# VHH binders against q9p7j3: the designs that were tried, part 83

Target 1, 174 residues: q9p7j3
Amino acid sequence: MILPLFPETQVHVFVYENVSNCAAIHEQLISQNPIYDYAFLDAATILYKKQVYSAIIRALEDRRDEQMKTKTIHSEVILSLSPKTEISSAFRQFSMTKKSKNIVVVKIDSKLTEEEEFERLDKLVEGNRVEFSDEELQKLIDFKVLKKNYKLDPSTLENPLASILSSIALRGYS
Short names: E, the ipSAE of ESMFold2; O, the ipSAE of OpenDDE; V2, 0.75 times the mean of E and O plus 0.25 times the DockQ between their complexes.

## First folded at step 7 (VHH)

Design p75 (framework vhh_5c3l_4)
Fold by ESMFold2-Fast, scan of step 7:
Parts: structure tokens; C-alpha cells; sequence
Structure p75 (fold): chain B 174 residues (1-174), chain A 120 residues (1-120)
């Protein structure tokens, strides 16, 4: 997907299933190893491509407007997925954990091609790459987690896209 | 080594005010978002307020919105919490905490805390 408001911004999104080394990745993130400068999301929290792109657009808008709450664009993407602007909850709700099995990885402002980023990530992530598509994401989602994170009621859970996108867009006004 | 030291707690009557401070050292303070977290007797941790690395954006728990103000002085490596219109329900140990620059829910690096008691 092309970002209409940020056409010059390089964005790459990767999906890995059956990842066995999330604990090792987690330790590298704690150490702030620059090689791991990506947004590492738990795929259990992501249902749609548009959900990820909406968070990316919001983070880029916050960077443009000098309104970033976190210091890195990748952490701002994670924060932007949350319907709240409270940092601790957002990171707990959407970030990869040591126990994650499937992950979504976002890279913004890459100086590398998508192919080169795959080569780098394949060295960091021990799992199976799958297509970044709604079909693949729907195999990895945990609807209990999604419902809790976006406070979905039973009437919206069967078709939650508009509710999720509205929650991402309206964060910061509540 | 990251060090956080809270101060400014004490005993106040309902309706009173206190200003908490958190002195930070051992890291690049102006690159980290910060928060105030409290623990009331017999209860779990509650995030009271957080603030962006620059100080330009803040959030507050509904329980304290309009009464508390979080701020920071990056030149002095210090985080503040101005607490007005204090209620008995605000009685707790107050901790300052850092947040990952990398969007990861690590163990919040917290200080030892400062006790706030609101009682007549």
C-alpha cells in the first residue's frame, strides 16, 4: 500500500509465523541493539493490513507535527496501534513478548530494499515468512486479544475493521 | 546504571497539595518518555500520568485528570508531579518510571518510591 500523505517514506512490513527465538529478540530489544531497530508486533493483535498502515500513518503525522510521544518512529508505530495514548498499556497490548509465536515486523525509513531487509531479518528471526496479507493475518489473530485491545462489543466483533480504524484515528482526543 | 530517586511525599490533609520530584541519572534522560505510577495499600500498580521525551505530550488517568500535572526539566534530568486537591484515595507510594525507546514492555525501571498520605 502506498501512503498518500507520505509518498517518499519507505515502509516495509514482514510477517513471520512459528517463531522460535522471540526470547532472544526480546533480549536484544532490551539491550537497544541498533540492528533490531524495527517495530516488533505480536501478530495475535493484528487483523488487517489497513490496521498496520493506519498506525504507521498516525506515527508519521505525529513525527511531522513534532508530536511524537516516544523517541523512535518504530515505538511510535506501536503506540499508534492503541486506542489510548498511555505508553505502558500500548506496549503491553501490541508488542512482541518472549512468548510470542507469530510476529509482524515494521521498518520505516529503511535505506535497504525490501529484499535486503528480508535478508537481514532472516538472520534475526527464526521462523517462517508468510505474505503480508489480510488472509495470512486472519490465520494468526487472537480474537480475544483483539476484542480486549479495542474494546469491541459483540455487535462489532464480526466486522471490526471500521471500529479498529476509528480507534486508531481518534486516539489523542480521549 | 540507571538510577531514579523520588522525593516530595508526605502527610497532607484532604484538599492539600504536594509536588513530587524524580531525579534521574545514568541514562540520556531527554530521550525517554517517563511516567508516575502509584500503589495504594492492598492494591496493584496504577499508572497515574505519563509524559513524552520532549515534555510536549501528556496523559492522565481519569482518577487524577484536572488535579495532577506532570512535567519535566530535561536540563536538570528531573521529572515532576504537581498534585492538587488531594483526596484520601490518592494515598499511595508514588514511583517514577522510564519507558523503552524501542516500544518494548520491559520491566519498568522504577525508583524506590515516595510515600504520599492524605489524611486528617
Amino acid sequence: as target 1 above (174 residues)
Amino acid sequence: QVQLQESGGGLVQPGGSLRLSCAASGFTFDEYAMSWVRQAPGKGLEVVSDISWSGGRTTYADSVKGRFTISRDNAKNTLYLQMNSLKPEDTAVYYCATHSKWGFPDRDLRGPGTQVTVSS
Scores: ipSAE 0.643, ipTM 0.833, lowest interface PAE 1.5, mean pLDDT 88

Design p76 (framework vhh_5c3l_4)
Fold by ESMFold2-Fast, scan of step 7:
Structure p76 (fold): chain B 174 residues (1-174), chain A 120 residues (1-120)
Amino acid sequence: as target 1 above (174 residues)
Amino acid sequence: QVQLQESGGGLVQPGGSLRLSCAASGFTFDEYAMSWVRQAPGKGLEVVSDISWSGGRTYYADSVKGRFTISRDNAKNTLYLQMNSLKPEDTAVYYCATHSKYGFPDRDLRGPGTQVTVSS
């Protein structure tokens, strides 16, 4: 995918359900294996495509403005999902864990084509790839996790999109 | 192997100041965001402050904002916390911590800690 505000930036987003090897992936992330330089998100935290795109755009804006808090664009995407600019909470709230079952994987600035990234990730992730769509994401979300991460009240849970996008754009700025 | 060593803690009167240091080795320090976290007796961990890999962006918990300043010297592989206007509720063991470049949570990448006691 190509973002209008960042036309030279390649963005690929992949969704996997029923992943059986999250512990193995986590081990590779702990060892900081460069092959795993992606944003590995827990799908329990992602409700909409726009949520992911908003975090990507914010991370790219921070990179453009030389204001990235983390060293890689992928960790900056994870940070950008959080209402706070606090790194530890953001990673705890949104990143894949050993016990994750469904994941969203983001790749920015790939040296590979989209097809090559698909082939590469399918070898790293032992799960069923599904379409990156609001319909598929809605099947994987955990509303208790979403409520906690964005501090939503019951009335906001009826239509959380605007609140989530505002939180990403303002990031504790309100 | 990541090694982090805090120093600079001690006993100080309310209203006093302390400067904590964290010496880092075993990794490329200037590629990692860093934080200071603390744990008071009988309480959980609290993130006090964090700082970008470059030093250009910082976070402060509401409890310390305006009183504490985080900084780093990448040439010396050292993280600092300047603590002013100290209060009894700042009494805690202070740990420095590093954060993954790839965005996974890693609470085990902390130093052994340095004790800060604020009392008469």
Scores: ipSAE 0.644, ipTM 0.839, lowest interface PAE 1.4, mean pLDDT 88

Design p77 (framework vhh_5c3l_4)
Fold by ESMFold2-Fast, scan of step 7:
Structure p77 (fold): chain B 174 residues (1-174), chain A 120 residues (1-120)
Amino acid sequence: as target 1 above (174 residues)
Amino acid sequence: QVQLQESGGGLVQPGGSLRLSCAASGFTFDEYAMSWVRQAPGKGLEVVSDISWSGGRTTYADSVKGRFTISRDNAKNTLYLQMNSLKPEDTAVYYCATHSKYGFADRDLRGPGTQVTVSS
């Protein structure tokens, strides 16, 4: 997909359910294997497509303005999902863990087509690929995790989209 | 291959100041965001402050805002924490930590720590 404010930036987003090898992927991320330069998100933290795209746009704006806090665009996407720009908390709140079962994977600036990225990721991720859609994401979300990460009260939790997007856009005036 | 070594801790009275240093080696220091984290007796880890790879962006825990300042010298591979107006609640082991450039939910790579004790 092409973003209107970043027309030269290729963005691919993939969703996998019932992933059996998250521990192996986690070890590769610890080893900083460059083949794994993606944003690996825990699907328990993502409710909407717009949530992911808002974080991508924020990360691309920070890169454009030479304000990235982290060194890679993919880690900046993970940071950008958090209401606060504190790195350790953002990674703990949104990144895949060895115990994750469902993941959302973001690739920015791929030199590969979407199909070629699918072929590459299918070799790395042992799970079932599903459509990146609000319907599929709603099957994988953990509302306790969502409420904790975005500090949502019960009245907001029934329709949290605007609060989540505002948190991503306006977090800490950074 | 990452090595982090903290120094500058000690015993200080409430209201006093300390400056912590962290010497880093075994990685390209200027490509990594860094943080100071602490652990008080019987408590979990608290992130005190973090700083971008360039030094241009910082954050602070609410408990230390206005009292602590994080900084780095990329030419010297050194991270600093200036601690002013110290309180008994600041008593903890202070660790220097680096963050993965690819982002993942795990413990940060940390040094052995330096003890800060604030008491009269």
Scores: ipSAE 0.583, ipTM 0.807, lowest interface PAE 1.6, mean pLDDT 87

Design p78 (framework vhh_5c3l_4; at its last look DockQ between E and O 0.51; V2 from the best seeds 0.00; counts 0 for: pae E 5.8 > 2)
Fold by ESMFold2-Fast, scan of step 7:
Structure p78 (fold): chain B 174 residues (1-174), chain A 120 residues (1-120)
Amino acid sequence: as target 1 above (174 residues)
Amino acid sequence: QVQLQESGGGLVQPGGSLRLSCAASGFTFDDYAMSWVRQAPGKGLEVVSDISWSGGRTTYADSVKGRFTISRDNAKNTLYLQMNSLKPEDTAVYYCATHSKWGYPDRDLRGPGTQVTVSS
């Protein structure tokens, strides 16, 4: 995928359902194994493709402006999903946990094609790949989690896209 | 390896101020985001504030926003928390913490803490 504001940056996003080895993956993430240098998100927290792309754009802006709070672009993507950008809560809110069942995986600056990254991830993730689409994401979302993470009221829950994107764009600023 | 040592806690009356310091050693301090975390009697841990490796980005809990300021001096390997307009509800043990480079809180490291008591 090519982002208009970052045309030199290669982005791949993968969605896996029914993942059975999240505990093993989580161990590799907390040990900072470079083989696992991806943003591993809990799919229960992601409703739209635009939500993921907005967080990626925000992370790339922070890298460009030398304002990253974390030390990898992938961890900055996870942070950038949170309205508050407080590191511990952002990771508790959005990152994959050992009890996760469905995940969204983001790779930035890959030197591999999408097919090559898929082959690599297929060896790390024990689950079924599905299309990165709003339809597939809407099957995996937990609306109670979404409401809590973005502090949505009942009126905004019926059409939360603008509120979510605004929260990501304004993150860490009032 | 990593050592974090807080200081500057004490007894202060409501409306007063304190400045906490955290001396860091055993790692490349300016490579890591840092935070202040507190635990009030009978309550869980609350993240009060965090700061990027450069000091350019900060966040604050709603409970302390406008009253507390986090800062760092990378040349001196020291993290600070300036606490103004202190309230009895700010009474807690305050911990300095280092975040891992990938951000996962399972590997956050904390100092032994310094007691802040706000009472008349």
Scores: ipSAE 0.731, ipTM 0.877, lowest interface PAE 0.9, mean pLDDT 90
Fold by OpenDDE, look of step 8:
Structure p78 (fold): chain B 174 residues (1-174), chain A 120 residues (1-120)
Amino acid sequence: as target 1 above (174 residues)
Amino acid sequence: QVQLQESGGGLVQPGGSLRLSCAASGFTFDDYAMSWVRQAPGKGLEVVSDISWSGGRTTYADSVKGRFTISRDNAKNTLYLQMNSLKPEDTAVYYCATHSKWGYPDRDLRGPGTQVTVSS
């Protein structure tokens, strides 16, 4: 897909459930294997498509403005999901872990079609691909984790999307 | 093998200053964002400050904003923490820590630490 504000940047997002090899993927990420040049998110922390898109846009804006805190655009996407500025906190909150079962995978600057990218990624992830939709994400979310990550309370839970987007957009401005 | 070695700690009076250094080796230093973390007696690890891989972006814990400055010299593979207006509550062992090129941190990947004691 193409984002309106970044027409030269192709983005793909994939969702996998019942992933059996997250530990192995995590090891490859720790070792910085370039074949795994994606943002791997824990699906338990993602409730909305717009949450992911907002983080992607924030990361791309940071790159445009030469304000990236992390070295890669994909790591910046993970950072951008967090209302906290600390890198360690952001990754603990949102990144795929060895214990993850469901994941959201983001590719920035793809040179491939969505189908081609999927074929490549499917070799790395041992799980079932599901649709990238709010409906499917809602099935995978852990609300306890979500509430903790964004400090949601009864008042903000009335419109959690607004709170999440505000947290992403205003990170570093509090 | 990744190695980190902190230095520059010591005993200072309240209001005093210290400059910590962290010598890094065994990895491509400028591929990593870096952090200073500290552990006070009886408390857990606290992130004090982060710095981007290039040094162009820095963040600080609220407790140290305006007093501490994180910086780095990628040519020397060294991380710094200038600590001014020190307070007794800043007393802790200070560690430097890495965040991988891919952003995945390893908080256990730190040096032996350097003791900072602020006391009258």
Scores: ipSAE 0.479, ipTM 0.780, lowest interface PAE 0.9, mean pLDDT 93
Fold by ESMFold2, look of step 8:
Structure p78 (fold): chain B 174 residues (1-174), chain A 120 residues (1-120)
Amino acid sequence: as target 1 above (174 residues)
Amino acid sequence: QVQLQESGGGLVQPGGSLRLSCAASGFTFDDYAMSWVRQAPGKGLEVVSDISWSGGRTTYADSVKGRFTISRDNAKNTLYLQMNSLKPEDTAVYYCATHSKWGYPDRDLRGPGTQVTVSS
């Protein structure tokens, strides 16, 4: 897909449930294997499509403005999900780990169609693809994790979208 | 041959200071974010401080804010931790570690550690 503010940047987002090989993928990410150059997120931390798109937009804005804190656009997406700027905290809170079971995978600057990118990714991920939709994400979220990551109280946890998006947009102003 | 080597630990009285160094070789040091991690006796690992690849951004655990300062010299491939106002609870083995270019913690690129003991 194409984001309106970044018309020459093709982005694909995939969701997998019941992934059996997160430990193997994690080893490849640590080794910086270029075949694995995606943002791998723990789906337990993602409730909304717009949460992911807002982090992508923020990362792309920081790249455009030469303000990236990390070395790759994919690592910058992971950082951009966090309300804070600390790299270690953002990865601990949002990235896929060896123990993850459901994941969201982002590819930025793709030169492939969505189905071509899926064919490559499907060779790497042993799990079941589901639709990238709020309905599917809501089945995979851990609300206790979401509350902690974004410091939501009971009233905002009932409908947390605005609070989450504000946290992403205001990152670095605290 | 990738190598991280910590130095500068030792025995110090409460209120004292130490400066830890970590010499890096065998990789492009300025491509990596770095951290100091410690393990106190009988405890798990605690991230003490992180620093971005350029040195422009730093973070600290709440327990060390205002007392410890992380820095790096990319021309010398060296990471530092200035530790002031040391307390007995700072007693630990201190390790330097890399984060990959992609931001993931790289536990395989951690040095052997240096012992800091604050006797009280």
Scores: ipSAE 0.038, ipTM 0.420, lowest interface PAE 5.8, mean pLDDT 85
ESMFold2 (binder alone), look of step 8: mean pLDDT 81; pTM 0.827

Design p79 (framework vhh_5c3l_4; at its last look DockQ between E and O 0.67; V2 from the best seeds 0.00; counts 0 for: pae E 2.6 > 2)
Fold by ESMFold2-Fast, scan of step 7:
Order: sequence, then C-alpha cells, then structure tokens
Structure p79 (fold): chain B 174 residues (1-174), chain A 120 residues (1-120)
Amino acid sequence: as target 1 above (174 residues)
Amino acid sequence: QVQLQESGGGLVQPGGSLRLSCAASGFTFDDYAMSWVRQAPGKGLEVVSDISWSGGRTYYADSVKGRFTISRDNAKNTLYLQMNSLKPEDTAVYYCATHSKWGFPDRDLRGPGTQVTVSS
C-alpha cells in the first residue's frame, strides 16, 4: 500500500485467524529476533481498516518529526492506536498476547514485495490468513475490549469510527 | 544482563522535593523508552511517568502532572525523576523500568526500588 503523504514508505497489513502459536511468537518478540520485526496486534482490538491506517500515519508523522516515543516504527504503530501516549497501557491494550487467537500484523519499510511478505509470514504464523477488510475484522473484534480501549459510551457505539479515529489523531494532544 | 538501580528516595515533609535516579547497565540504554512506576502500601503498581528513547517525549499520570518531571541522560545511562510539591499520597516504593522496543507488554522491574515517604 502507498500512503499519499508517505509515498516512499511500503506498508503491508495481514490478518490471521485461529492462530495456534502466539506463545512461540511472543517468545521471539521478547528475544528480539529480527525475523519477527512486525507489529503484532490482537485482532480483538481492531474494528476497521481505517483504524490501522490512522495509527500507521500517526507513527510515520512522529518518525518524520523525530518524535517517536519507541525505538522501532512497529512499536510506534502499536502505541499510536492508544488514545493516550502511555506506553505500558498501549502495549497491554493492543499487542498480541500468548493467549491471542486472531492477530493483525503490520509491516513498514519492507524490502520485500507484498507477496514475498505473505510467503514469509505464512511460515511464521500458524493460522488461517484472511483478507484485510472491514468485513473480516468485524468477525474478530471483541466489542467489550473496543469500548474499554476507546472509552466508548452507548451513543458513540452506534457509529464508533469517527470517535476511534479522533482518539488516534489527538493522542498526546489534550 | 539488564540491571537497574534506583536511588534518591527518603523521608520528606509535605511540600518538599526529591530527585530520584536510576542507573542502567547491561543493555543499550538509548534503544529503550523508560518509565517510573510506583507501588503505595496495599495498592497495585501505578505508572507515574514515561519517556521516549531520545528524551523528546514524555507522559505523566494525572496524579503527578505539573509536579513531577522525568528526564534522561543517555551519555550517562541514567534516568531521573524530579519530584516537587510532594504529598502524603506520593508515599510509595518507586521503580524504574524499561519498555519493549518491539511493542510487547513487559513489566520487568529489575531494581529493588527506592522508598519515598512523605509525612510530617
């Protein structure tokens, strides 16, 4: 994918359901194995494609402005999903855990084509790849988790997209 | 091996000030965002403040905003917390912690902490 404001930045997003090896992936991330340099998100936290794109754009803006809080662009994407800039809570709220079943994987600055990244990730992730679409994401979301992470009330739940995007865009600015 | 050693705690009267330090070794300090977390008697852990790997961005919990300042000196591998206008509610053991640079939840507290007691 090509973002108009960041045309030289390669962005790929992948979705996997019924992943059986999240604990193994978690151990690779803790050991900082460079093969696993992706943002691994719990799909229970993601409702829309635009939610992921907004976080990516925010992370890229922070990198451009030399304002990244974390050292890698992928961790900055995870942080950027959170409505506040507190690192520990953001990672706890959005990152894959050992117990995750469905995941969203983001790759930025890939030297590989999208097809090559698919082949590589399919070997690392033991699950079923599905389309990165609002339809597929809506099958994997946990609305209780979404409500909690973005502090949504009943009036906002009827159309949460604008509230979620505003929270991402305004994070760190009160 | 990652080592974090906190210092600078002590007994202080309400309205007083303390400066905490955290000496880091065993890892590339400027690759990691850092935080100060605290645990008051009978309470859970609370994140007080965090700071980017570069020192350019910070976060403060509402309970300490305007009173505490986090900073770091990457050349000295040291994290600081300047605490002003201290309140009895700030009484806690204060720990410094690293954050995963790959975005994974990690609550490893490596140091023994430093006790801050605010009382008359």
Scores: ipSAE 0.679, ipTM 0.853, lowest interface PAE 1.3, mean pLDDT 88
Fold by OpenDDE, look of step 8:
Structure p79 (fold): chain B 174 residues (1-174), chain A 120 residues (1-120)
Amino acid sequence: as target 1 above (174 residues)
Amino acid sequence: QVQLQESGGGLVQPGGSLRLSCAASGFTFDDYAMSWVRQAPGKGLEVVSDISWSGGRTYYADSVKGRFTISRDNAKNTLYLQMNSLKPEDTAVYYCATHSKWGFPDRDLRGPGTQVTVSS
């Protein structure tokens, strides 16, 4: 897909459930294998499509403005999900771990169609692809983790999307 | 194999200064953001400071802001932490930790640590 205000950047987002090889993927990420040039997110931390898009947009804006804190756009997406400014915290909060079972995978600057990208990614991920939708994400979310990551309380839980988006947008301004 | 080795810790009086170093090997140093983390007795790990791969962006915990300075020399594969105006509450084991450019950070990937003790 093409995002508004970033017409030169093609983005793809995929969701996988019941992934059996997260540990193996994690090892490839540790070794910096360029074939795994994606943002691998723990689906337990993602509640909304707009949460993911907001992080992508924030990362792209940071890149545009030469304000990235991390080296790659994909790592910046992970950072952008967090209300915290420190990199380690952001990645601990949102990145896929060896123990993850469900993941959201983001590709930025893709030169492939969505289907072509899926075929490529399907060779790397051993799991079931599901629709990238709020309905499917809601099935995978861990609300305890979500509440912790964004410090949601009874007042902000009335409109969690607004709180999440504000946290993403205003990171570093609190 | 990723290897990190911290050095420069020691015993200092309050108001004193130390400069920590972290020697990195076994990976492309300039592909990684780096962090200093610390663990005080009876407390969990705390992020002290982060630095981007190029050194262009930094983070400091509120408790050390204005006193500590993180820097790096990518040509020497070395991370630094200049600690000024040290306080007793800064007493901890300090660790160097890595971040991945591809979306893998792990604070468990750290060196053995160096002890910093601030006491009169």
Scores: ipSAE 0.072, ipTM 0.549, lowest interface PAE 2.3, mean pLDDT 91
Fold by ESMFold2, look of step 8:
Structure p79 (fold): chain B 174 residues (1-174), chain A 120 residues (1-120)
Amino acid sequence: as target 1 above (174 residues)
Amino acid sequence: QVQLQESGGGLVQPGGSLRLSCAASGFTFDDYAMSWVRQAPGKGLEVVSDISWSGGRTYYADSVKGRFTISRDNAKNTLYLQMNSLKPEDTAVYYCATHSKWGFPDRDLRGPGTQVTVSS
């Protein structure tokens, strides 16, 4: 997807399945190792490419407007996935944990090509890269988690995209 | 290494006010969003309020909106919670806590807490 308001901000998104070392990655993130400066998301919470891009756009808008709640753009992406502004629930609900099996990884402000960034990331993540696509994301989603995170009911679950995107866009206004 | 120390709790009548403080040391305070969480007797932890690293953005639980004000002084490495119009339901141990700089759930980085008791 094209980010017209942010055309000079290079963004890469990667999806890994069957990740065996999420606990080790988690320890590096707690230690604030700058090599791990990415947003690591639990793929069980992501159903659509547009869900991820909407969170990225919202985080970039908040950075542009000097309204970021969290210190880094990557942590702001994690917050921006949440329908609420409350920080601790956003991190618990969307961030990769030690128990995660599949992840979505976002790099914002990359100075590397997609393949160069992948070569760096692949040294850190022990898992199988798959395409960042709605088809692959649908295989990795936990629909019970999605329903809880966005308060979806049966009528919304038939076409959840609009409800999810509205939640991201209207965060903090309702 | 990292230390958070709450103060300012006590016994107060319904309708009264208290101001909680949280002194922080051992880390770069203004790199972190902060929160106040509370635990009433026999209950789980409830996030009362949080505040951005800069102090410009906040969140309040519905139960305290309009009565409590979170603030921070990054020059003094101190987080505050002004609590007005206190109710018996606000009785709890209040903790200050940090949020991960990188957006990941951490082990609980919170202080030992301060008791607030609102009783007639």
Scores: ipSAE 0.476, ipTM 0.800, lowest interface PAE 2.6, mean pLDDT 88
ESMFold2 (binder alone), look of step 8: mean pLDDT 81; pTM 0.829

Design p8 (framework vhh_5c3l_4)
Fold by ESMFold2-Fast, scan of step 7:
Structure p8 (fold): chain B 174 residues (1-174), chain A 120 residues (1-120)
Amino acid sequence: as target 1 above (174 residues)
Amino acid sequence: QVQLQESGGGLVQPGGSLRLSCAASGFTFDDYAMSWVRQAPGKGLEVVSDISWEGGRTTYADSVKGRFTISRDNAKNTLYLQMNSLKPEDTAVYYCATHSKYGFPDRDLRGPGTQVTVSS
């Protein structure tokens, strides 16, 4: 994908449905195995491509400005999805869990092509790869989770895109 | 192996102050963002504050904003929580916690805790 403000940055986003080995992946993340250096998101939390791109852009801006709160760009992407910059709740809200069934995986700064990353990830993730598109994401979203994570009321839930993007851009007040 | 050890808790009167410390060992301390988490009697865990890996960015729970200050000294591998204007509602066991660099919840990497009691 092409990010206008970061044209030299390699960004790949993958979507997997019906993943059977989330518990095994979770153990690798707890062990901090560098092979698993990706942002592993629960697809139940992602409604739009723009939601993911906005979080990536915010994380890259924080890295550029030497303002990353977390030590890796991938954890910064996960943090950037949250309306607040409180690390524990952001990871709890958006990260894959051992009970996840569908996941979104983000890779930044890969030296591999998108095709090569797919080959690598297909060995790590036991699930069905689908297109990274709003149509596919809408099949995997959990609206109760989305409403809770972004504090949406019925009026904003009917057209949540602008509210979600504003939450990511502003990340709350302090 | 990550080791975290909290200290500085105790009994204090409402309106008083305490400073908590967390001594870290067994890992590169400045590679990790850190938090203070508390658990009051009969309640769940509450994150009260967190701090970036280098100390430049912090957040606070609404319940403690303006009263508590989180800080760290990476040269000493130590995390601090300065608690001012303490209230009975601040009575809890306070835990020091690290955050995963890969972005998953890191509940298991926590110290044994230090008890803070705010009572007349």
Scores: ipSAE 0.606, ipTM 0.818, lowest interface PAE 1.5, mean pLDDT 87

Design p80 (framework vhh_5c3l_4)
Fold by ESMFold2-Fast, scan of step 7:
Structure p80 (fold): chain B 174 residues (1-174), chain A 120 residues (1-120)
Amino acid sequence: as target 1 above (174 residues)
Amino acid sequence: QVQLQESGGGLVQPGGSLRLSCAASGFTFDDYAMSWVRQAPGKGLEVVSDISWSGGRTTYADSVKGRFTISRDNAKNTLYLQMNSLKPEDTAVYYCATHSKYGYADRDLRGPGTQVTVSS
């Protein structure tokens, strides 16, 4: 995918369900293995495609403006999903854990095609790939997690998209 | 091998100030975001503040916002926490921590801690 504000930036997003090796992936991420330089998100935290794209755009804006808090664009994407830009809480709230079962994987600045990235990721992730679509994401979301992460009240739970996107966009303005 | 060593803790009266330091070695300090984390007696760990690799971006827990200031000196491989208007509730062991470049915090990458006691 090509973003209008960042036409030079290649973006790929993949969704995996029933992943059996999250603990092994998490260990590689802790050890900073460059092969795993992706944003690994817990799908329990993602309701919409627009939620992921908003975080990507915000991370790319921070990179453009030389204001990244973390050292990789992928970690900045994870940070950008959080209403607060505190690194530990953002990663606890949104990143995959050893206990995760369904994940969303983002790759930015790939030198590979989408098909080549999929072949590479399929060797790293032991799970079933599904379409990156609102329909598939809504099967994997945990609404208790979503409500907690974005501080949603009952009035916003029926249509939370605007509140989520506002939280991502406004995190650096206050 | 990553080494983090805190200093500057002590006993202080309510309303007083302390400045904590964390000396870092064994890694390229200015490639890593850093945090101050505390643990009060009988309580869990609380992230107090964090700072970007460059020092240009900081965050603070609501409990300390306006009273504490995090900073770093990358030339000296040192992280600081200036604590003003201290309250009894700030009594805790304070730990320096680093985050992986991928953002994941490792509990094993904390220092041994420095005790801060705020008491009359």
Scores: ipSAE 0.564, ipTM 0.788, lowest interface PAE 1.7, mean pLDDT 87

